# Miniprotein binders against p73408: the designs that were tried, part 3

Target 1, 371 residues: p73408
Amino acid sequence: MRQILIAPDSFKGTLSAGEVCQIALDVLAPEFDCVAHPLADGGEGTLEAIANNLDGQWQTVRVQGPLPDQTVDACYLWLPQEETAVIEMARASGLPLVPVGEHNPEIATSYGTGELITHAARRGAKQIQLAIGGSATNDAGLGLLMALGWQFLDSQGQSVGWGGQALGKVAEIIPPVLNAFPQVTVLCDVTNPFYGANGAAQVYAPQKGADPAMVQRLDQGLRHFARVVREFDGFEINFPRAGAAGGMGGGVAWALETKIESGFTAIAKLTQLEQAMAGCDLVITGEGCFDHQSPQGKVVGGVLELAKKINKPAIIVAGQCQLSQTVLPNVLKIFSLVGPDMPLEKALQHPQTALKKRLVQVKQYLIQSQN

## First folded at step 3 (miniprotein)

Design top2
Amino acid sequence: SVEVTIRVEENGETFEWEYKVKDKEELERILEKLLEEIEKRGAEKVEITVHAESEEDAKEFAEELREIFKKHGYTEIKVEIKGNRVKVRGEK
ESMFold2 (binder alone), alone request of step 3: mean pLDDT 76; pTM 0.741

Design top3
Fold by ESMFold2-Fast, scan of step 4:
Structure top3 (fold): chain B 371 residues (1-371), chain A 92 residues (1-92)
Amino acid sequence: as target 1 above (371 residues)
Amino acid sequence: SVEVYIRVEENGETFEWEYKVKDKEELERILEKLLEEIEKRGAEKVIIWVHAESEEDAKEFAEELREIFKKHGYTEIKVEIKGNEVFVRGEK
């Protein structure tokens, strides 16, 4: 019996990675030995994908929200065997937590994310995986660092307070004494620098509520903070990826000896994807892209690159992504949800049915004597 | 695999490159060629980030990068190591 690893991304807006795996198991498991390995890229669905692969315990903590007068119940995933906490900053400091019309990166704070880190550290975490997508903030992680005991003072010796507006006021930095602290790995898939034309404020602050004048103030604040950090300990904060999450990528790399990895790479390592794939004869991966011009996703791309590295054949199940005329040598076949028997509108309205129909075709393809 | 990101600031403009490198020897070859081209253009500031596979490899990359920058006339060289990340800044 052929051993099959089912390692998909979510079909965004329609099916979770776990749901995709369950449908594939229902179709394929009668004829094949199947292992489900749902994946994510560090964005939406990341904690759920990891919890499906490992024995995870959900932790709910009441923390500071992105707005000063807001508190939220934020959850993170505790992995006791791995002594690892997986934290999505968006659950404490994310854009979706801000009511429509109240988005303001000058006041939005990452403090609540720091409270989650503190809770995980007290629980005994030796490692923290920090996914920083979906932020409401442009505070360079200042709020997060304040929750960890860092002090940032203005020229009058008072706390600078919260939000992107605080960055331009920093005159003195006082680090905490931390004798035992978890190793933090930041999951980051953007290369933007801390400030400048391609920096955090210029590229991302508009989607967080900034008008052009506010973007300029935020960028100047990031430039000022970069100068203060350089004067403090000589660190150059304006590196690729430092602009992620309103400069948090830079702030935590500077302050916490943080490793930075792509979301897929970190999740693949944590869930032992390469080992799981090596134990199987074939990998089925996929995503629910319905935009003809969208490139192959990070998860599918990563799975295919890994399959090529260890010489495993792969099958792709995708929504309606345009793929090259020629495929990698290890890709056996690509199945699209949308086709002559399944129009786009019907696939969007009945995604479970559409996916099941294609997986039945995958099953028939695999039963053929030539495969 | 080792990931290398290079950023150069020249006369107010920013240029960025990304490489996937097998080993230190390949990194040296890439950097030697790149820094020769950058010198012709008069760039005063170069920033390099290296994501190494281990903390031990990061320390070895940091030493190689410091020597390369010094060879190419950068007088202010800052090298920082954070876990398996190497951050290098060179100014003339």
Scores: ipSAE 0.000, ipTM 0.264, lowest interface PAE 15.2, mean pLDDT 83
ESMFold2 (binder alone), alone request of step 3: mean pLDDT 76; pTM 0.715

## First folded at step 4 (miniprotein)

Design a1
Fold by ESMFold2-Fast, scan of step 4:
Structure a1 (fold): chain B 371 residues (1-371), chain A 82 residues (1-82)
Amino acid sequence: as target 1 above (371 residues)
Amino acid sequence: SDEVEKLLEEIYELMRKIFEIAEILEERGDKDAAMKLWELAERIFDLALKFERTGNPEYLKQAEKLVNEVQKLIDEVKKKLS
């Protein structure tokens, strides 16, 4: 009996990774020994995928939202066996939490994300996985750090306050005394530096509500803060990934000495994906890819690279795929949900039906490849 | 291994120098040279990410080759800036 690992991403906008796994189990498990291993890349659906894969406990905390007069109820995932908390900054400091017309990275704060980290540390976390996608902020993590006890003062000895506008005011840094603190790993797949033409403000601030004049002010604030940090302890904050989440990548690497990993890598390690894959005869992975703008491919790509590394064959089930010829050496076959028998609109309206139909074809393919 | 850690440290050092030079070129209006350096920085960093994900030493070998190419380009750019 062949052992099959079902290791998909979500089919964005239609099916969660857990739902994809359940449909695959329903079709394949009667004939094959199947293991469900839902995955994510550190973006939307990450906590849900991890909770489905591991025995996770949801923690809800009332924290500071991205706007100064906003309070939000934010959830993070506690993994008691792993002594690990998984936090998505977007749940406390994210762009979706900002009302239409009120997006403003000059005032948006990451303070609430710091409150989640504090709560997790007090709960007993030894490790924190911090996913920093979807931020509303351009504050270099200053709000987060203030929640952890850091003080940033202006030339008059007063707190600089919150938001990206505070960065240009920093004259003095006072770190807290942290006797024992969990190891923080930042999940980050962007390469942007802290400031400059390819930096946090110039690349990402416009989607957070910045006009061109505001982008220039924010970039100047980041440059000023980089100079102050360099004068404080000699740290060079302008490095690849430092620009992630409005400079938070740089800020927390400096202040908390964080590890930075790709989202897929951190999730794969946390869920022991390589061990699960090694125990199986083949892997089935997939993603939605119905939007012509967004074959992200990070999860599928990571699964395929890992499968190649440990010499395991793979099958891909994708929503829509236009690959000419088999380019990938260990991929046995690619199945597309969209095809002559399933037009795009029907696949989008009935994704469970479309996926089940293709998984039946996967099952037949696998049965015929025996004998 | 210690050799891999040393190579990664050298790559990150080089990346910082690339971004610094690219920023100077951008401020001086030389967008083409800045864009080439930024592209090389991203390619080297992508190889480091692939090594992080897979543990495959071939990605580090490719990065090392690119590091040598970038050092040559940085020297060319510094001559132009002088």
Scores: ipSAE 0.036, ipTM 0.540, lowest interface PAE 6.9, mean pLDDT 85

Design a10
Fold by ESMFold2-Fast, scan of step 4:
Structure a10 (fold): chain B 371 residues (1-371), chain A 103 residues (1-103)
Amino acid sequence: as target 1 above (371 residues)
Amino acid sequence: SDEVEKLLERIYKLMKKIWKIAEILEERGDKDAAYLIWELAEMIFDLAIAFEKTGNPEYLKAAELAVQAIQLAIDALEKGDRELVKQAFDKAHELIDQLKEME
């Protein structure tokens, strides 16, 4: 019997990676030996995808929310066998936690994310995987660092406080006396620098509630903080990925000496995707939108790179696809949910039905190919 | 470990140089050139991590080649030679493809 690894991303806004796997199992498992391996890119559905692959324990902690007078109950995933905690910053410091009309990156804090890290460290974590998508913040991780014992003081020797507005006030940095924390790996798929026209504030602050004047103040704050960090220990905080999550990528790389990996790479290593793929004859992967311009760092692109490396054929099932299969030599066929027989509107209204229809075609293709 | 840390610091210093070049290009209004340099810088960061994990000097060599490619692109842009700019960026894109194979 042909063994098939089903390793999809979520179809954003319609189907979770787990739901995609379940539909594929329902269609293919009677004829093929199927293994479900739902994936994520470090954004929506990351903890759920990992929990579906590994024996994990959900931990709920009451922490500081993104707004100063807000508390939230935030969940993270504890993996006892791996001695690893998986934390999504958005669950403590994310944009969805802010009520409509109250978004303000000048005051939004990442402090609660630091409280999750502290809880995980006390739990016994030796490693932390920190997914930093969906942030409400533009504070360069200052709140997170304050929760870990760092002090940032203004010219009068007082704490700078929380939010992106605090960055421009920093005059003195005091690290914690005992700076022994688990190794943190940041999951990040953006390449934006700390500041500038393509930096954290100018690219991402508008979606967090900033008007143009506020964007300029936030960017100036990031530039000021970068200068203070350089004066403190010579570190250059303005590098690729440093702008992620309102500069948190830069802040934690500096303060915690973090590793930064694409979300896919970190999740693939944690779930042993390459080993799972090696045990199968073929991989089926997919996502809501697949294109050639950025295959690296996306789930489908990453799966295809691994499949090519270990000489495994692949099939792609995508919501929409603008890529010819001749561009990818190890891809047997690409199936798109949206096409002449399935308009976009219908696929969006009935995503389960649309996916099942295409998986039936995949099944027919594989039966023909097997013979 | 001390040797690896020293070599890793060197890679981060190279990455710092690349960021200064990208910032200058962005300030000149060359968005496409800035994105190309950021893509190379992202690859260099991945190479730095790979080098830390494996100790394989090929990753350090690749990072140095990426810095050289970016330097050539900057020199071409400073001269305002459109044909040299095109050639320099074609070379940089070729290097990005080679670095993706190494990862």
Scores: ipSAE 0.000, ipTM 0.166, lowest interface PAE 18.4, mean pLDDT 81

Design a2
Fold by ESMFold2-Fast, scan of step 4:
Structure a2 (fold): chain B 371 residues (1-371), chain A 82 residues (1-82)
Amino acid sequence: as target 1 above (371 residues)
Amino acid sequence: SDEVDKLLEEIYELMKKIFEIAEILQERGDKDAAYKLWELAERIFDLAIKFEKTGNPEYLKQAEKLVNEVQKLIDEVKKKLS
């Protein structure tokens, strides 16, 4: 065995997927032929992982932030060979952009994300990959759509304005003329519906600053908007994934006829992961936490499924392993950064050192197993 | 086509029923059953979207097969609820 594909997720909050790959290359490349293929699930680190796999150009645009009087410098990734833009909504409309104490999904807008989409379209994008994790919003993508020229009017014929509070006011929908608009694919790993007990507002609005009364108002707004959309063109907006990013999943699927894919699936296709894996003898993958329930589309789970499909063995390097003793069919071994010799606090403070230590053990394991 | 529109309408009606039942199951504390129903709805929706974007009738056939399977499960869950 000589060829190893290093295909990890980020160790969220500590190491980027690219940093994980670089450390693995430093340890393993002297003894093995290694190919770095950093991955992501559509959340934190997605743009960086794609940029490390493909020749990408960072575009910085000054756009509307999540709060009405806020502007932000948001970047997205332009892939000229693929004629594709990769946009992470959180960079324009994300929770981290909201000052402590000012989180409010009734007023937070996705308008800035729409401005990034507009910029990418004008840049010449034929396809847009839209990652919708980390939102500050519960506006069903209304702000985003307004930036694209959609009009949402109240019963008096005036604009409903921005924020989740606008949803309950919509009485009339006026779509723009969208000639030659890029195909949008939404990257989404949550399955929540648009409204209800498991919907956008009930599940996610509290983390965005909503108290119980506000959650109820937001959910009623989503229900009202769903009804108006159904009356407008017969579209049923309340489907799995429609609740993602405060209902943006539903809003853009309706208005832009988007494809919705798991983040891993979209990124794996874009970076040609299966082709890269076929050219190697073994895959090493990893993430910050690995447990019994690896959802479909999660990086490690997705890598393992692809490896099994094409009959490649795998090794897992996890920051913290919650898996007790489950036998996985194509996994040779699992290495955890956190263990008897490495407490969680120490691993979090010195993640590079912790990862290097475990990769040395991976190297020793591989050398021994070759004989 | 008329057949495509009819099947898409059938799929969305099924998804609406799945959400109603999943919401009830979630409120009753049966998270696993709720998540299973959502996973099935997601699979049907993905197939419908793939068909709409590609025109490949194989996705439509897979969606129809899964719609029948899901309807059977919905009927079983409703029987337990009532």
Scores: ipSAE 0.000, ipTM 0.265, lowest interface PAE 12.5, mean pLDDT 83

Design a3
Fold by ESMFold2-Fast, scan of step 4:
Structure a3 (fold): chain B 371 residues (1-371), chain A 82 residues (1-82)
Amino acid sequence: as target 1 above (371 residues)
Amino acid sequence: SDEVEKLLEEIYELMRKIWEIAEILEERGDKDAALKLWELAYRIFDLAMKFERTGNPEYLKQAEKLVNEVQKLIDEVKKKLS
């Protein structure tokens, strides 16, 4: 009996990776030995995908929200066997937590994300996976670092306070007393530098509520902070990825000596995807891609490259797929949800039905290939 | 391996230098040269991430070739900035 690994991304806006796995199991498991291995790229659905793969325990902590005078109940995932906490910064410091009309990256703070890290460390975490997508902030992780005991003082010796506005005021840095601290890995798929035309403020601050004048002030604050860090210990904070999450990528790499990995790579390692794939005869992966012009996603791409590396055949199930069969020699077949029998509009309205229909075709293909 | 980790650190250090020089060029009004350096930094970084994700040494070979091209370009740019 053929063993099949079901290793999809979410179909963004329609189905979670777990839901995709469940539909695949319902169709395929009666005829094949199927193992569900839902995946993510470090964005929305990451904690849920990891919880489905590992015996995770949800931890809820009341922390500082992105706005001053806001508190939020934020969840993170504790993995006791792995001694690892998985934290999505957006659950404590994310844009969705900001009320409509109150988006302001000059005042939004990452302090609550630091409180989640502190809680995880006290829980006994030896490793922390920190997903930094969806931030409301442009504070270079200053709030996060302050929650960990770092002090940033202005020219009068007073705390600079919170928000992107604080960056331009930093005159003195006081690190906390060294203690045993978990290894932090940042999950980051953007390449933007800390400041400049392609930097944190210029590229991302507008979606967080910044007008052009505010963008200039924020960028100048990031430039000032970069100079202060360089003077403090010689670290060059302006590098690719440093601009992620309003400069948090740079701030934590500097202060916490973090590893930085793509979301897929970190999740694949944590869930032992390569080992799971090695134990199967075939992998089925997929993603949504219902846009007019969407390239192949990082999860599907990563799964296919791993499958090729260990010589495993793959099947792709995708909403709309632009991949060429000629380019991917280990791919047996690509199934698109959208086709002559399933128009785009119908697939978007009835995603469970559309996916089930294509998985029935996958099942028939696999049965015929046994003959 | 230790050799691979050292190479990745050298690539990251080179990317940091590219970013610094590109910023100086942009401040001086040479937008086209800055854009070319940013494009090269993005390409090198993307190749390093593909290597991290896949373990495929072909991505490291491509990155090493670009690193050599960028080192020559940096030397040329530094002469302009002298």
Scores: ipSAE 0.000, ipTM 0.316, lowest interface PAE 14.0, mean pLDDT 83

Design a4
Fold by ESMFold2-Fast, scan of step 4:
Structure a4 (fold): chain B 371 residues (1-371), chain A 82 residues (1-82)
Amino acid sequence: as target 1 above (371 residues)
Amino acid sequence: SDEVEKLIEEIYELARKIFEIAEILEERGDKDAAEKLWELAERIFDLALKFEKTGNPEYLKQAEKLVNEVQKLIDEVKKKLS
């Protein structure tokens, strides 16, 4: 009996990674020995995927929301055996928490994310995995750092306050004394620098409610803050990934001396994906759209790279694949949910049915191939 | 590929180093040279990012041209400081 690892990403907007795994198990398990290993890239569904793989304990904390007058109940995942907390900043400081018409990156704060970090540290975390996708903020992590005891003062010696508007006012930095603080690793798959034409404000602030004038003010604030940081301790904050989450990637790397890693790589290590894959004969992976132009930062790309490394064959099941002539040496076949028998509109309306249909074809392919 | 990723990282590292040099020049009172180096470093960084996202080697060619402009500006500054 062939052993199959089911290691998909979510099909965003339609199916969670766990749901994809369950449908695959229902179709394949009668003929094959299947192991479910749902994955994520550090964005939406990350905590759920990790909890599905490891014995995790949900922690709920009442924290500052992205808007100054907002409080939210935010969950993070505590992994007692690993002495690790996994935190998604979006649960405390994310775009979905902002009501329609109130999106404003000049006032949105990451303070609540800092409160989650503080809670995890007090719980005894030795390591924190911080996923920074989905932010409502453009504050370079200033709010987060303030929650950890950092002070940022203006030229009059008063606190700069919260939001992206605060960055341009910083004249003095006063760090806290952090004793026995956990190691923080930031999970990030964007490469944007801190400021500039491809920086945090220019690229991402519009989706957070910024008009063109506001984008310019936010970018100038990031440039000013970068200069103040260089004057403070010589750190160059304008590097690849520093622009992630409105500059939080840069701010946290500077202040907490953390690493920024690919979300997939961090999750794969944490869940022991390579070991799980080594124990199987074949890997089935998938996502809503397969794009070989950017395999780095994609779950499917990461799974295929690992499968190639340990010489395991792979099958891809994707919502749609635009690149029909992609040559992948360890991939046996690519199955697309969208095809002549399943138009895009129908696949989006009935994703479970579309996926099941393609998995039946995967099953038939595997049965025929073993002869 | 692995080799392409290493090249992109080297270009980003170069851009960061140019920013550091620009800051030193600003502190020394060479504001005109500092501003020109900041502009060139940002453009090099932007081209590296576009190359990473698209794989189009034309962006590398454009970045190489800007690196040559950086080198000329640094050489000019060194002559003034000697």
Scores: ipSAE 0.000, ipTM 0.210, lowest interface PAE 13.4, mean pLDDT 83

